# VH-VL binders against a2ajx4r71to235, part 13

Target 1, 165 residues: a2ajx4r71to235
Amino acid sequence: GRCNFEDRLCSMTEDQTLQPGWTRRSGIISNSPPFWDHNGNISAHFLALVSRVDSISSNLRSRIFLPTNDQQVCQITFYNFSSNQNGKLIAGLQTLCGDPIEHLWQKTEILQSRWERNVITVQSSQQFQVIFQAQMLATHGQEEVIAIDDISFSSGCLPADVCQT
Below, E stands for the ipSAE of ESMFold2; O stands for the ipSAE of OpenDDE; V2 stands for 0.75 times the mean of E and O plus 0.25 times the DockQ between their complexes.

## First folded at step 5 (VH-VL)

Design c12 (framework fv_tislelizumab)
Fold by ESMFold2-Fast, scan of step 5:
Structure c12 (fold): chain C 165 residues (1-165), chain A 116 residues (1-116), chain B 107 residues (1-107)
Amino acid sequence: as target 1 above (165 residues)
Amino acid sequence: QVQLQESGPGLVKPSETLSLTCTVSGGSISSYWVHWIRQPPGKGLEWIGVIYYSGRTYYNPSLKSRVTISKDTSKNQVSLKLSSVTAADTAVYYCARDSYYGMDVWGQGTTVTVSS
Amino acid sequence: DIVMTQSPDSLAVSLGERATINCKSSQSVSSYVAWYQQKPGQPPKLLINDASTRESGVPDRFSGSGYGTDFTLTISSLQAEDVAVYYCQQYYSYPYTFGQGTKLEIK
């Protein structure tokens, strides 16, 4: 499962929101960093949440995974680029059917100049989804960004066929 | 071959605004990001700020209230303005280009002395 | 702000011997560290970017290593022209910050 956002949102889905959430963009069409993907490619795509005037928030959800076992680790690898003064990106775990998100990783107010590779180990006795939750407060006309790219799941992250409702 | 050259007045009085220009040759500033860095006599390097090819800027918080970086694409120039200068602003000022792989081309530096 | 701390402040090494300069960041900067050489009266010269990638035209005796918070610049066989001040710099996040510099001289 590697997702590099070159054609679509991959298999990631957005939670319902009234505002436009995550969008695909590249360096060619960007007015604010990042102007490249994590390999320095100006033409490659990534997902970005962009704040200009109003506050904005959105969640991205993975496919559903089976409970983890102790024989193979489930690791999530992803790249982030955060360039904001009033925002946060959380990577977390949600068991199915509306349970609260368990925060595994976060990046708050930071002005990154480069992408950062992150690896998160997941352990869950229940079926779960990986959630990327992003929020930025209103800006004063300057564009601020939270971006993600190249999400991948290790072999220990076993897909589930059906959500248990 | 890209080259950068700084220019400015050399001597500036306290409380005045320092204005420096970085002229780029051998390439377009629309293809690079340009940084300003300074070095007080006998001391280390201090990053001042950057301007991306889009025109977006980021500044060192210690200087943010006084610094403005701008560019003129038609003249292939990047400018630095630093207001309300004091003796602490005496330094050699450098501009440097960045093409994602670090600041690989630097100007030779221009000396600025703040003195009455 | 991320603080970059170099050690030692000054280092004297005999010609042909190994020189090692260390750089520590107060927070993880991944691999986003560059090393610069500055000789008297000259601008800094980029030697290494991305912690370990040597710039074109830089002699093979220069090498860099590290990730996260601990970084090292090594000169495997010191030459007379290597006398300079060396700076590490993080470019992970703004503001960019430099180490205080290490003055390398010949014994």
Scores: ipSAE 0.688, ipTM 0.861, lowest interface PAE 1.1, mean pLDDT 87

Design c13 (framework fv_tislelizumab)
Fold by ESMFold2-Fast, scan of step 5:
Structure c13 (fold): chain C 165 residues (1-165), chain A 116 residues (1-116), chain B 107 residues (1-107)
Amino acid sequence: as target 1 above (165 residues)
Amino acid sequence: QVQLQESGPGLVKPSETLSLTCTVSGGSISSYWVHWIRQPPGKGLEWIGVIYYTGYTYYNPSLKSRVTISKDTSKNQVSLKLSSVTAADTAVYYCARDSYYGMDVWGQGTTVTVSS
Amino acid sequence: DIVMTQSPDSLAVSLGERATINCKSSQSVSSYVAWYQQKPGQPPKLLINDASTRESGVPDRFSGSGYGTDFTLTISSLQAEDVAVYYCQQYYSYPYTFGQGTKLEIK
């Protein structure tokens, strides 16, 4: 499945134990970059976390997946656009509810001019969930953005039941 | 076809403010963003800054305290102001458009000499 | 800032032979590299964008390749009008940065 955020969050959920902050944006309704999606379309939507005055931290969680195997590769593909001087975006893996997040990819303190396509190969002997973790420090009135678009999971990423603890 | 043309004074005195204008024809500055780039005599290219069609700007940190880029949509013009100039600011100044697919159209450049 | 480093600084190639110019970035810039040709007294001309996409009207002897930190511009059969300075440029993140330039001359 591919999620391009044209119709809500596409089965991704915000972590309710943290401050919600991810919002659906397009170039038309943005006050700061990005003013387009990864195809240069100003009217297409993406997901953004925006910080201006206060620090903000928010997680975005995938559905739970079955353990991976070597017969079908599980890959997560996504686009990121980060425009911040005191922030970070982490893509990580959580194997059980409450387990530490294993960092697979990160982007810190960058003023991007273009979206970047990322492909992460996932290997897990246990059920897992993909987490996008974002944080930005207070900007003292300057708007900063971490944005994500077009999250997709390859055929080797098999859906599983909910975490039971 | 879209064309860009820089204009401004050929000579500026040290400590003064340099003011340049980029005039766009064949298209609207509301359809793309505009960069300023400079090139000192016999040297390479240095990116100065950009203004998006929304008016949002980014400046090269090395110049940020001295540079301002603005636009006048009614005149289809983008302006660059650089304050407190020195001989090191002597260069050919270019404006270039960007429609997300690179800086594909450049002005012909305007020469600025900083000299007393 | 991302530093773009070109090699060689100057290159002399015989007419009809292959010319290769390399560009290295200090950190990954994905595919967001452009190549420009600049002849004396003229503005830079965009030849290649997105590392390998040739601009309309640019002869097919010009080609670009690369991803991440290592990029190459190739002219498969050098012609006299190709004498120029060539610049690579990253547009992945601000500030945009250019390589120092490679001067291409006829041997």
Scores: ipSAE 0.678, ipTM 0.856, lowest interface PAE 1.2, mean pLDDT 87

Design c14 (framework fv_tislelizumab)
Fold by ESMFold2-Fast, scan of step 5:
Structure c14 (fold): chain C 165 residues (1-165), chain A 116 residues (1-116), chain B 107 residues (1-107)
Amino acid sequence: as target 1 above (165 residues)
Amino acid sequence: QVQLQESGPGLVKPSETLSLTCTVSGGSISSYWVHWIRQPPGKGLEWIGVIYYRGYTYYNPSLKSRVTISKDTSKNQVSLKLSSVTAADTAVYYCARDSYYGMDVWGQGTTVTVSS
Amino acid sequence: DIVMTQSPDSLAVSLGERATINCKSSQSVSSYVAWYQQKPGQPPKLLINDASTRESGVPDRFSGSGYGTDFTLTISSLQAEDVAVYYCQQYYSYPYTFGQGTKLEIK
């Protein structure tokens, strides 16, 4: 399932206690980078968390997936663009309802000029959700951004509907 | 085809402000980013800064307190101002366009000498 | 800041032979490296962008490769017109930074 954010959040959900956080943006109406998606298209949409004055944090959650196997690899592909001096984007797994997030990938403070494609291979003996967790501390005088685009899950990422009990 | 051309004074006195203009022909500065790069005599390239579609700018931290880049879309021009110049600012100054695919069109460069 | 280091500083290659120039970044820059050719009295000319994408009009003998921290520019069969200084540049993050340059000469 590919989520390119041209319409909505696809099957991703935002953590209710942190809303509103992530918003859909395009280059044509943006006041700060990125002014384009990862293909250089100023009219295409992406998802952004924007900090201006106050600290901000938010999570995006995938649907629940079944335990992985070695016959079909489960990979997460996504693009990131970070333009901040005190921020962090984490991609990780949560395997049981309420369990701590296992961090698989992160990007800390950086002023990117381009989108970066990322591929993460997932191995889990238990059911899991993919979490994109973002946080930025108060601004340094300019708008700061953490953006993501084109989240996709390979065919080895098999859907499930319930938490393990 | 798109062309860029730098212009400005060839000689600037120490402590004064250097002002350069990049004039674009064959295209609009609204469609790409414009960078300023400089090259001291016999040395390599140093990135100065960039201006984006909406006027948003990034400057090299080593120059940030002295640099201002602005644009005038009605004249199809991008300007660079560098304050409090010293002999270390003597260089050939280039402007270059960037449309996400690299700096593919450069001006011919304008030589600036800082001397009393 | 990301530091870009080229090797060698200068290189002499015979006409028709292969020239190889290396560029190393102090941190990963993904594929966001460009290669420029500069002849005396001229501005830099973009040869390669996105590590390996040849710019329109650039001869096939020029090729780029690499990802992360290690990048290479190759000229497969050197011609007299290729005498120049070559620069690598990262554009992954601000500030943009250039290598120190490699001077290519004919033996």
Scores: ipSAE 0.686, ipTM 0.853, lowest interface PAE 1.1, mean pLDDT 87

Design c15 (framework fv_tislelizumab; at its last look DockQ between E and O 0.05; V2 from the best seeds 0.00; counts 0 for: pae O 10.5 > 2, off the site)
Fold by OpenDDE, look of step 6:
Structure c15 (fold): chain C 165 residues (1-165), chain A 116 residues (1-116), chain B 107 residues (1-107)
Amino acid sequence: as target 1 above (165 residues)
Amino acid sequence: QVQLQESGPGLVKPSETLSLTCTVSGGSISSYWVHWIRQPPGKGLEWIGVIYWSGYTYYNPSLKSRVTISKDTSKNQVSLKLSSVTAADTAVYYCARDSYYGMDVWGQGTTVTVSS
Amino acid sequence: DIVMTQSPDSLAVSLGERATINCKSSQSVSSYVAWYQQKPGQPPKLLINDASTRESGVPDRFSGSGYGTDFTLTISSLQAEDVAVYYCQQYYSYPYTFGQGTKLEIK
């Protein structure tokens, strides 16, 4: 599956919090970076977490996937953007609800105003979700952004809710 | 500018619950991750757990059944509770701030001795 | 859990000489390794993060290197104030784990 956020969150879900989380944005409707998606399209949408005064965090979860096997590799590709380095983005694995999130990938050194392509491989003997966890420390008077775009799951990532005959 | 300070009883009896508080000054706990780490006398460092500014917690599996970390935003404090203590829990206990690039600010530590 | 193993356990180096401490992880931790310095009666002090990034205020003689499973902390010219126990730590996944520590002394 592929999620370019042109259709809301696609199959992704955001953990509910009392504070604003991920917002769907584009270069047209946003007054803050990024002003285009990973392809340089100003009208295309992406998902952004924005912080101004308060520290903020939000989890974006994939659908549940079946355990991986040796026949097919579950590979995840995504793009991330940050307006500065005051943040952290983690791609993690969670097998059961409430289980610890295993870090598969994390970005602590974020390049400013640049879309980066990332590829990670997932291996799990149990059903799992992929969790994108973005976190930013509070700043004073400066808007900071972590953005994510074009998340794709290879055919080796088998959705658990897909009817298989 | 951010400072952390551990506080709590220095002596705890076996089977009782160890309770410590980490008071953060110069910044809000809602802006940082806060870790608890301990160090038995003459030994290395053991990671206990972490609490995110969101309230998310993760505990060391070796201690998970006995550990609770919580926060009080109004007091700008993070708490550690360790139940059913034994002599093995005697250590210097630290809280430390994480700004995503490692634990860069530590408290001075507080010594906790488990003894009858 | 990811096991961090340091070598050596103790090291004696002459003033002005190079000190090298190694840390090996039981599995790849990418570059998510930190090095700490702990002096007697003090909490650990962060020296290096992301395997090779020196923390602000840390002297240039301290450097870190490595990726994956093998990491190294180097003090290019040992100073008297560098006497301490050094710890590596991975923050790739929970639970965070530390090396057992390396005691660095002056020869």
Scores: ipSAE 0.006, ipTM 0.587, lowest interface PAE 10.5, mean pLDDT 89
Fold by ESMFold2, look of step 6:
Structure c15 (fold): chain C 165 residues (1-165), chain A 116 residues (1-116), chain B 107 residues (1-107)
Amino acid sequence: as target 1 above (165 residues)
Amino acid sequence: QVQLQESGPGLVKPSETLSLTCTVSGGSISSYWVHWIRQPPGKGLEWIGVIYWSGYTYYNPSLKSRVTISKDTSKNQVSLKLSSVTAADTAVYYCARDSYYGMDVWGQGTTVTVSS
Amino acid sequence: DIVMTQSPDSLAVSLGERATINCKSSQSVSSYVAWYQQKPGQPPKLLINDASTRESGVPDRFSGSGYGTDFTLTISSLQAEDVAVYYCQQYYSYPYTFGQGTKLEIK
């Protein structure tokens, strides 16, 4: 599973929300950074959470994975970009339906000029989902963005379709 | 070959507005974004701000309340305005092109002196 | 703001010898560091981008390395024309920030 978001969410799903959430976007039609994907391509798509005047929050959730094993490492690779100085992006895991999210990685309060690549190793004795949580405060009058591109899961991330009982 | 040239008054009175223009030749400002940087005499470099081809801007927080960067795509120009200047704003002012891989083309610089 | 701290402030090196300039950032900037050379009366000239990528036309004796917070510019065999002030600069996040500069002299 690698996702460059050329079609849709690539088996990632948003948590239930009353507000518009993550949208597929490219630099060609953007009025605000980023104007390119992590490869510098202005026509390629990435996933963006956009705010102008409202505070917004959204979760993006992976499919369910089987417990990790010692023989194959489960790694998550993704790129992030933020034009929001008061925003927050967290990557974590949730081992049971409804359990608190364990934070594995986060980024806060930075106005990036370039995409950053991240690699997260997951170890879990139980079935789990990977969760991206984003929050933004838009107070500047210009559009602000948190974006993600190229979410991929290594071969050690073995899919499951059902939340563990 | 792309070239950048700063222009504007060399002398500005305190409390007035400093106004500079960066003119691009041999290329289009629609393809990249432009930074302003300054260097006080005998000192290091200070980033002032940036404007993207879309018109989207970011400013150094230390100058944000006094600075405006704008563009005129028909004239292939980027402008810098810095209000309420003091002697501390005396510097060489540069514009520089950013084409994703860094600030690779700089103007020659223009010296601005703030004096009464 | 991300502070870029260069060391040393001044460096004297014999012709043909190795010069090394260090730059530390106050937080991770990934590989998004550039190095500039500035001679008197001239604008800065980009030498290195992305920590280690030489700009077109820059001699092979210039090299850069580093990731995260620690970065190095090396001139493997100093030439007379390399006398200048050298600046590191992060472009990971706004505002862009520069090191204070390192003056390179011939010993």
Scores: ipSAE 0.409, ipTM 0.788, lowest interface PAE 2.8, mean pLDDT 84
Fold by ESMFold2-Fast, scan of step 5:
Parts: C-alpha cells; sequence; structure tokens
Structure c15 (fold): chain C 165 residues (1-165), chain A 116 residues (1-116), chain B 107 residues (1-107)
C-alpha cells in the first residue's frame, strides 16, 4: 500500500481522532506547565497533548524514511516535557505499513520542571516512519501535559514517498 | 531589586494549622513562580511546594495532604498553610522566587516551633 | 523521588587551596542541578544553576560541572568568607530534592 504524508508542525502528521489531540501552545496562552519552550522563552511555541475528563491518546507520524545505511547515521532529536501522574509518551518506529511499533524510547508518570533533549539513533533495513505515541488516563484535577518541541532528523534520515508492504 | 519576606507566628500548637505569608517587594509575583522550602534545626533543606503565576501548584508528596499554597496578586503575597502540625514540622521556613534559572532570591526565613 | 547524595559530609581545606564537593543523583537529571551556599543564620544563596552557569556576582573561583548523575562544585582558592554549608539540588522533576549538605571549614 501507500501512505500519504501531510506536513504539520515539525513535519509530522496526527492520526485521525475525534478527541482534541496535539495542539500548539506557548507559555503566554498555557493554563499549565510548561510555561516556556526548551530555551526558557515564554512566547515560543511547542506541541502539547493535554489531559481531559475522559482518557486521551494520539499519535504523531513522521514522513516515511528509506532504510538506513552505514555511510550516514540517522538520528532523531527532540525535546520532551511531561507532567502527569498516569500518562506515557513512546517514541518508536514502524517498518513496512502495518508492522508493530518498535519502541525505542519512553517516559511515563513524571512531573518534569524542565525540558529534556533526547537523541535516538535509528537502524532499519526497511522503510520506516517515526511515531510519537502519547496516552493519558482520565484526569480529575489540575491539567496534565505531555509536550514535545523541535523534532529534527539528521542527514542520515533519507525521505521516501511510499510505504512498501 | 526583588526581595521576599516571610511572616507568621513563631509558635504553633500540635494539631493546629501553620499559616505563613511571603511578601514580595521590588517586583510582581505575576512574573515568576514562588517556592516554599523548610529547614529543621541542624538539618538540611526540604522542598515543600511551588505556585506558578497562573495559580498552578505542585506539592511534595510527603506533605501533599496537609499543604496548601495560594497567592494574592493584588497584595503581592504568597501564602503557605500546613495543617495538623506536629513537632516534626518545627523548622525555619523560606520562600524563594524562580524565574526559570533557579531559586535566585530567598527570604530571610521565619522560625516556626511546634510545641504545646 | 530523586535522591541527591553529597560527598564528603564535611571538608577542611587550607586558605588558598582547592575545595571539591561531589553530588550524585539516583537517576539522570540532565544538567538541572543548582548549588547553594548557606552561612549560619542566613538563607541559602544560589551560586550555580544548570550545573555550570555561575550566578551574577558570584566570584569566579566557584565553578560547577557535570551532567546526568555526577556533579561537582569546585572552589579553586579558598577564602575565609567561603566557610559555609554547600547544598546541591535537582530541579529536573518534582518534588525538588536537595543533597544532605557539605560543611566546609578552614583547616
Amino acid sequence: as target 1 above (165 residues)
Amino acid sequence: QVQLQESGPGLVKPSETLSLTCTVSGGSISSYWVHWIRQPPGKGLEWIGVIYWSGYTYYNPSLKSRVTISKDTSKNQVSLKLSSVTAADTAVYYCARDSYYGMDVWGQGTTVTVSS
Amino acid sequence: DIVMTQSPDSLAVSLGERATINCKSSQSVSSYVAWYQQKPGQPPKLLINDASTRESGVPDRFSGSGYGTDFTLTISSLQAEDVAVYYCQQYYSYPYTFGQGTKLEIK
């Protein structure tokens, strides 16, 4: 089959959902931390999944990438701020359309006070997409958050146009 | 320059509620967040909690059931209430501001003794 | 909770000599460690934030280093005014936690 790629925030696209998913926020308009981006800038924007009365989940997908090679390293760099009691963020990859997600990184149930820079090295003999999967259980108090900022892909992450099954 | 000053009773009876106020001068509490920290006699520092300019709070889990931090922007004050006190709550209590780069301005501290 | 452990508990150093204090976290805190100086009867004073960034007005004999779980505060040439208790603190996640303190005295 064939996967369509649409460019949204950090060149990512969100899986179809009826619930409010990932939204752009800044410190100026936030009701809960983070009140700044990873550089301490209250006016800069980041992407946030915010808790609700019902449980919420959402996935962000990258463009499709070609298999990795030994000439250039494919690295994913991103900043994460998680502030939740019953949530998790997973970064992983999916090879070939329909394959299970391979978990490369995760963060669960943490009340961060600052952003953290993360670097993941990818090695894949097949085409792949990078997926950020976020989940939070129903929240009955102050707003809980999973936030991501400045997702970037190194020169070894070569774009492809189609998934191959 | 921004200055913080704690105030409240120096003596509190067991089972009562400890109430302290942190008054800010030289700046607005709407521009930063404020922490409460305590230090028992001869011991180290223990973080109690924080309130952001938005009113959002986090409390130390060890104290969460007993602690409330609130703010009054019109008076430029942050308040700490700690209920059901015991002798273990005897300490010097500090408030400190945080504008992202750490707790750079602290009050002088106020001594609270819990005794019958 | 993240546990911060300092070593040594106490340190005696001669005037003009180097003093080194270590701080270890039970899990990674990135660079989010601050160092405080506390003299008797005074509140703690922030010396260093973000592991190595010296606060304005703090003498350049004070320096910090480290990342992840291992952090160090160094005073390159001890002065009499540096006698104090020093605390490390992580501010990566809530609750914030402090080391137990290191008492620095003149030998």
Scores: ipSAE 0.754, ipTM 0.870, lowest interface PAE 0.9, mean pLDDT 87
ESMFold2 (binder alone), look of step 6: mean pLDDT 93; pTM 0.950

Design c16 (framework fv_tislelizumab)
Fold by ESMFold2-Fast, scan of step 5:
Structure c16 (fold): chain C 165 residues (1-165), chain A 116 residues (1-116), chain B 107 residues (1-107)
Amino acid sequence: as target 1 above (165 residues)
Amino acid sequence: QVQLQESGPGLVKPSETLSLTCTVSGGSISSYWVHWIRQPPGKGLEWIGVIYFSGYTYYNPSLKSRVTISKDTSKNQVSLKLSSVTAADTAVYYCARDSYYGMDVWGQGTTVTVSS
Amino acid sequence: DIVMTQSPDSLAVSLGERATINCKSSQSVSSYVAWYQQKPGQPPKLLINDASTRESGVPDRFSGSGYGTDFTLTISSLQAEDVAVYYCQQYYSYPYTFGQGTKLEIK
């Protein structure tokens, strides 16, 4: 499973159904960086959370995965582009429905000029979801951005049927 | 082939605003980013700022209160204004394009001397 | 700001010998490092981008390597025309920053 956001959100979902939150964008329709996807393509799509005036927060959630083991390594690969003064992007996991999010990776305030490739190895004895949590505080009028692209899950990330409460 | 050419006054008085123009030929400034870089006599390179094809700008924090970069798409030009100049702003000023693969085309540079 | 530190500050190498210039960043910049050559009175010339990708028209004796915080520019067989100051530059995050430069001379 590689999710490159060229058509839809793949099987990823937002915690809230109401827009706005994470929005599909490309370089040719953006008013602020990034103006390219991670391959330098201005027409390719990525997912962005954009703030200008008000504070904003949104979660992007994967499907449920089965517990990992030594034989079936689960790795998450994704690209990030952060351009903000008071924001953060967290990649984490939530075991079972309603459990606290375990933070596996974080990027705080930074003004990136290029996309960065990230690889996270997941180990969980329980069913889990991968969560990308983004937060940005109010800005000084220029657009601030947290963007992600090309989320992929290795073969050791096995889909589960349902979440237990 | 894309070419960049800087122009502006060679001498600027202290406390005044210097204004430089980068003229682009062989390509459109709507297709890439343009950076300004400077080099004081006998010293290294200092990045000043960038303007994207959208008009969005980033400036070096050390200069951001004094610097403005703008573009005129109809003239295919990018401009740099630096206010309240001092002798420390004496340098060769370069513009350079960036098409995502690094700053591969640079102008020849224009010398700016800040002196009374 | 990300600080780029080059070593050595100056280097003298005999014609035909290997020259090696190092560049360290104060934090990870992935592969987003470029190398420039500057001769007196000329603008910098891009030699290498993305740490190891040689720019079109640059002789194959020039090579770059590295990832994260440690980067190297190598000239495998120095030619007289290679006398110049060499700069590394990160373009991972703003502000962009350059190394202090390495002056390469013939021994």
Scores: ipSAE 0.683, ipTM 0.855, lowest interface PAE 1.1, mean pLDDT 87

Design c17 (framework fv_tislelizumab)
Fold by ESMFold2-Fast, scan of step 5:
Structure c17 (fold): chain C 165 residues (1-165), chain A 116 residues (1-116), chain B 107 residues (1-107)
Amino acid sequence: as target 1 above (165 residues)
Amino acid sequence: QVQLQESGPGLVKPSETLSLTCTVSGGSISSYWVHWIRQPPGKGLEWIGVIYHSGYTYYNPSLKSRVTISKDTSKNQVSLKLSSVTAADTAVYYCARDSYYGMDVWGQGTTVTVSS
Amino acid sequence: DIVMTQSPDSLAVSLGERATINCKSSQSVSSYVAWYQQKPGQPPKLLINDASTRESGVPDRFSGSGYGTDFTLTISSLQAEDVAVYYCQQYYSYPYTFGQGTKLEIK
């Protein structure tokens, strides 16, 4: 399904290593960009990771998915807005049972002025979770942001309930 | 109908600080972000910087050490200060509003000549 | 910084004929490209936003297209009033950057 973060995290779970983690934000309550969602709506919500004094990192993870097949493609669509000089957003796969994150997409050290739509095609022979991993080094001066919005998974991304090898 | 008008001295001496004001009428600067752009004689457009609703600013890295953009919401004005000017700063300076859908309203421009 | 490169630098087109101006970015800017028209002694005027969205009051002979790194402005039937310098501009990321401009004149 499609997750637009208007009410909650839409069954996404947060796995943060440093405080504070991902927070729901809108243009009305923001002190730094973005001041709108990807449709230019100042009152609509998105998820933001905000860095000020300390280094910060946090993961946002999907539900578990079954291995992909050749009949229906599994695609992830999401919007990103990055406004930072010392940060990185990675979208990747984590195979269950402790494997490293396989990086599929990244955005580093950029001062965006607009949201960007991204589409990632997934291929995995094993069960997996989609991970959005964000990190920003300590800032000296202005607030820095990594934001995401409107995550959706295509029909080829088939849900699973448990870790199976 | 929103209008922007630049003003400031037309002549500035080398090494001094250039100060320009953009006055907005027909709308509030709290509803828009405002950019400064310049154009040297016979050349193209160069983006200087922006100030958002909140007062947050971004400057072109080539000018960052010399540029300050500020706003006075009560006067509906945005100001540009450029320090340590040289002949290379001679240009027409424009302010333009942005409401997410592009820089749709521009001032007429004010000519600045840097000369002794 | 993202570099915007226009082609050609100058273009002469007969009245009623099609004029095409190209703009390339050094890296992807999604659809975040605007086109401006500037006549002598005037500020730039926004024609096209978001690569292909025409601004209110802009004649329908002006159209924009493109995504990623390649963008085009087309004037389907040149009018005398269209003589101007045209600039493309990316607003995907800061600093904003403009192309060098294309001077359009009557053949």
Scores: ipSAE 0.703, ipTM 0.862, lowest interface PAE 1.1, mean pLDDT 87

Design c18 (framework fv_tislelizumab)
Fold by ESMFold2-Fast, scan of step 5:
Order: C-alpha cells, then structure tokens, then sequence
Structure c18 (fold): chain C 165 residues (1-165), chain A 116 residues (1-116), chain B 107 residues (1-107)
C-alpha cells in the first residue's frame, strides 16, 4: 500500500507521546514549512511532528510484514521534509520479540526547502515492522518540523495477517 | 503576466537603514513567495531571504541580525530593510518570484551605493 | 551552508559548438538545482529548474542533467546571443546558495 495521508493515518500507528505526536497538515493551514505536499500542492496533506518549546519524540509504525524473499525485492519509498536545528528522523526495522530498531536511513538537523524522495531496500529473515522515529530537542525561536509524505511499499513487501511464533 | 519592480534610494550613508520596495503587477503576492537577492559590482549572486504567502520569513544567517522582509498584500508589495549598512552592502538588489520550482520572474534590479 | 562550485570560471567556445558547464555541491541537494543566464546590465533569467526541466520559452539547445552533488548545463550549438554569465543555484536547503558563475564567450 500507498499512504499519502489525504484521509487518515493510512493504517500507520503512533506510539504514545507526552505532547501531541504526528498530525496531518496541509500547506494552506500551516504557518511554518512545509507549505506544500511532496507534489507542490498547498491543499494536499502530509504527516508532521512539530516542536516549539519542549523536546518531542514519536514513532510511526507500519503494518507487520512477512520475511522478505529473493524473488521480489521489498522497497519502501517515502518523502521527508525536515526543518529543524536539533533533531533527527530515522527509518528502520523492528522485528518481533522486541529487538532494537535497526536503523536503515536517517536525516539529522537540516532546514529543507523541498521534499526529498527516499527509497530503501529491506532484507529480513523474520517478520518486521517499518518504524519512522523522530526526535527534536527543545529549542528557542521558530517552530521546528519533521514531516513525512507518500509512504509506499513495493509488491515484495508482503503483509502479515497475524503474529506467528 | 507577472512583473516585479524594485524601487528605493540609490545612495545610503554608512550606519543608516536601507529600505527597498518590490511592487508586483499582473498577479497577487498571495499566490507565491518572494525572494531578495543582491549582487555586488563585478561579483556573483547572494541570497538575502524569502517571505512566503503565509507571511513566514527566512533570512540568510549572515544577514539575519540586520534584515527584515515584510509584505503588504493590499498594495501588492514586498519590502526589504537592511540596517547598519556599510560599503560592503553596495550592490544591485533584486526581488524574484518563486512558485515552487525556482525563481522564474525577477525585477530589473535597483542599484544601491553605500557612501558618505 | 551548502557550497556550490562551478567549473570552469570562464569558457570560450566557437559558434555552433557545444558548451558544457559543471556545478558541484558540497553535500547532496537531490535534484533541486536551477541554472540562470545573466547578460550585462540585466537580471538573471531562469533557464533550467529541478536539474533538467527547461523553463517555458528556453531554446531546446539548453539542457541540464545531474543529481545529488554533480550537475551539468549543456548548450548543444552555441549562438551569439548565448554570451553571458551562467550561475547554478541550490534550493534544497536554507540558505539558498549560488555558484560563483561561469563566463561564456565566443572564440
């Protein structure tokens, strides 16, 4: 599936945070970048984690996927927009049984002016979830944002219906 | 068709504030964002800052303490103020429109000389 | 800040010949590079955006290519009106930065 966040969170789930976590935004209602989705559309939606005064962190989780195979590659495509001076966005894997998140991609503090397309190839012998982990430290000044849009999974990423031992 | 036109004083004394206006015709400043760029004599281009349709502003850190960009939507104008000027601020100043992919419409530029 | 470096600083090419200008960024800027043409006494004119997309009204002899850190502007058959200074510019992150410029002249 493709998740462009136009209607809801697109079957992604969020871990608990002390402050509001990931929220749907559009350019037309935003007072800080991004002022458009990944296609330059000011009315289309994306997911944003916003920090002003306090530090904030949140994890966004995919559905569970079956182990990958060599016949069809499992690729994750997503767009990121980071406008922060004290933060990071990580894309990684978490296998069942509470393994630590394996970091596949990251973006540290940067003031982007445009969305960036990313493609990650996944190899896992075990069932896994894709995790987007964002963290921003407390800062002074303008609102800081980490945003994600248009997450898609290729045909080699096979959904799991139930957890198996 | 959209056109941009810079205006302001040609001569400014050291330590004073430079004030420039960019007047937009053929379109609304509410539909795009506007950049200020300058070019010292015989040198290349330096980006000063931007103001978005929302009013959000970002300035080049090298100039941030001295720069203010503002807009007046009713007059269809964007303004640049640069305080505490020195001879190093002598340049041609341009305003330019941006609607997502680059600065496609530029004003003709206005020459500013900082001299006593 | 992202530094944009052009090569060469100046280039002389005969009419009808190919001119190539290179631009390197100090870190990846994806495809977010624009190319501008500036003639004496005139403002810069946008030729190429998004590394390879020609602006409306720009002749087909102008083309751009590149991704990440390495970008190229090519003029396939130089005409007299193409004498100008050419600038690359990144708009991936703030502050926006320009290359130092390449002066193109006729042999």
Amino acid sequence: as target 1 above (165 residues)
Amino acid sequence: QVQLQESGPGLVKPSETLSLTCTVSGGSISSYWVHWIRQPPGKGLEWIGVIYYSGYRYYNPSLKSRVTISKDTSKNQVSLKLSSVTAADTAVYYCARDSYYGMDVWGQGTTVTVSS
Amino acid sequence: DIVMTQSPDSLAVSLGERATINCKSSQSVSSYVAWYQQKPGQPPKLLINDASTRESGVPDRFSGSGYGTDFTLTISSLQAEDVAVYYCQQYYSYPYTFGQGTKLEIK
Scores: ipSAE 0.700, ipTM 0.863, lowest interface PAE 1.2, mean pLDDT 87

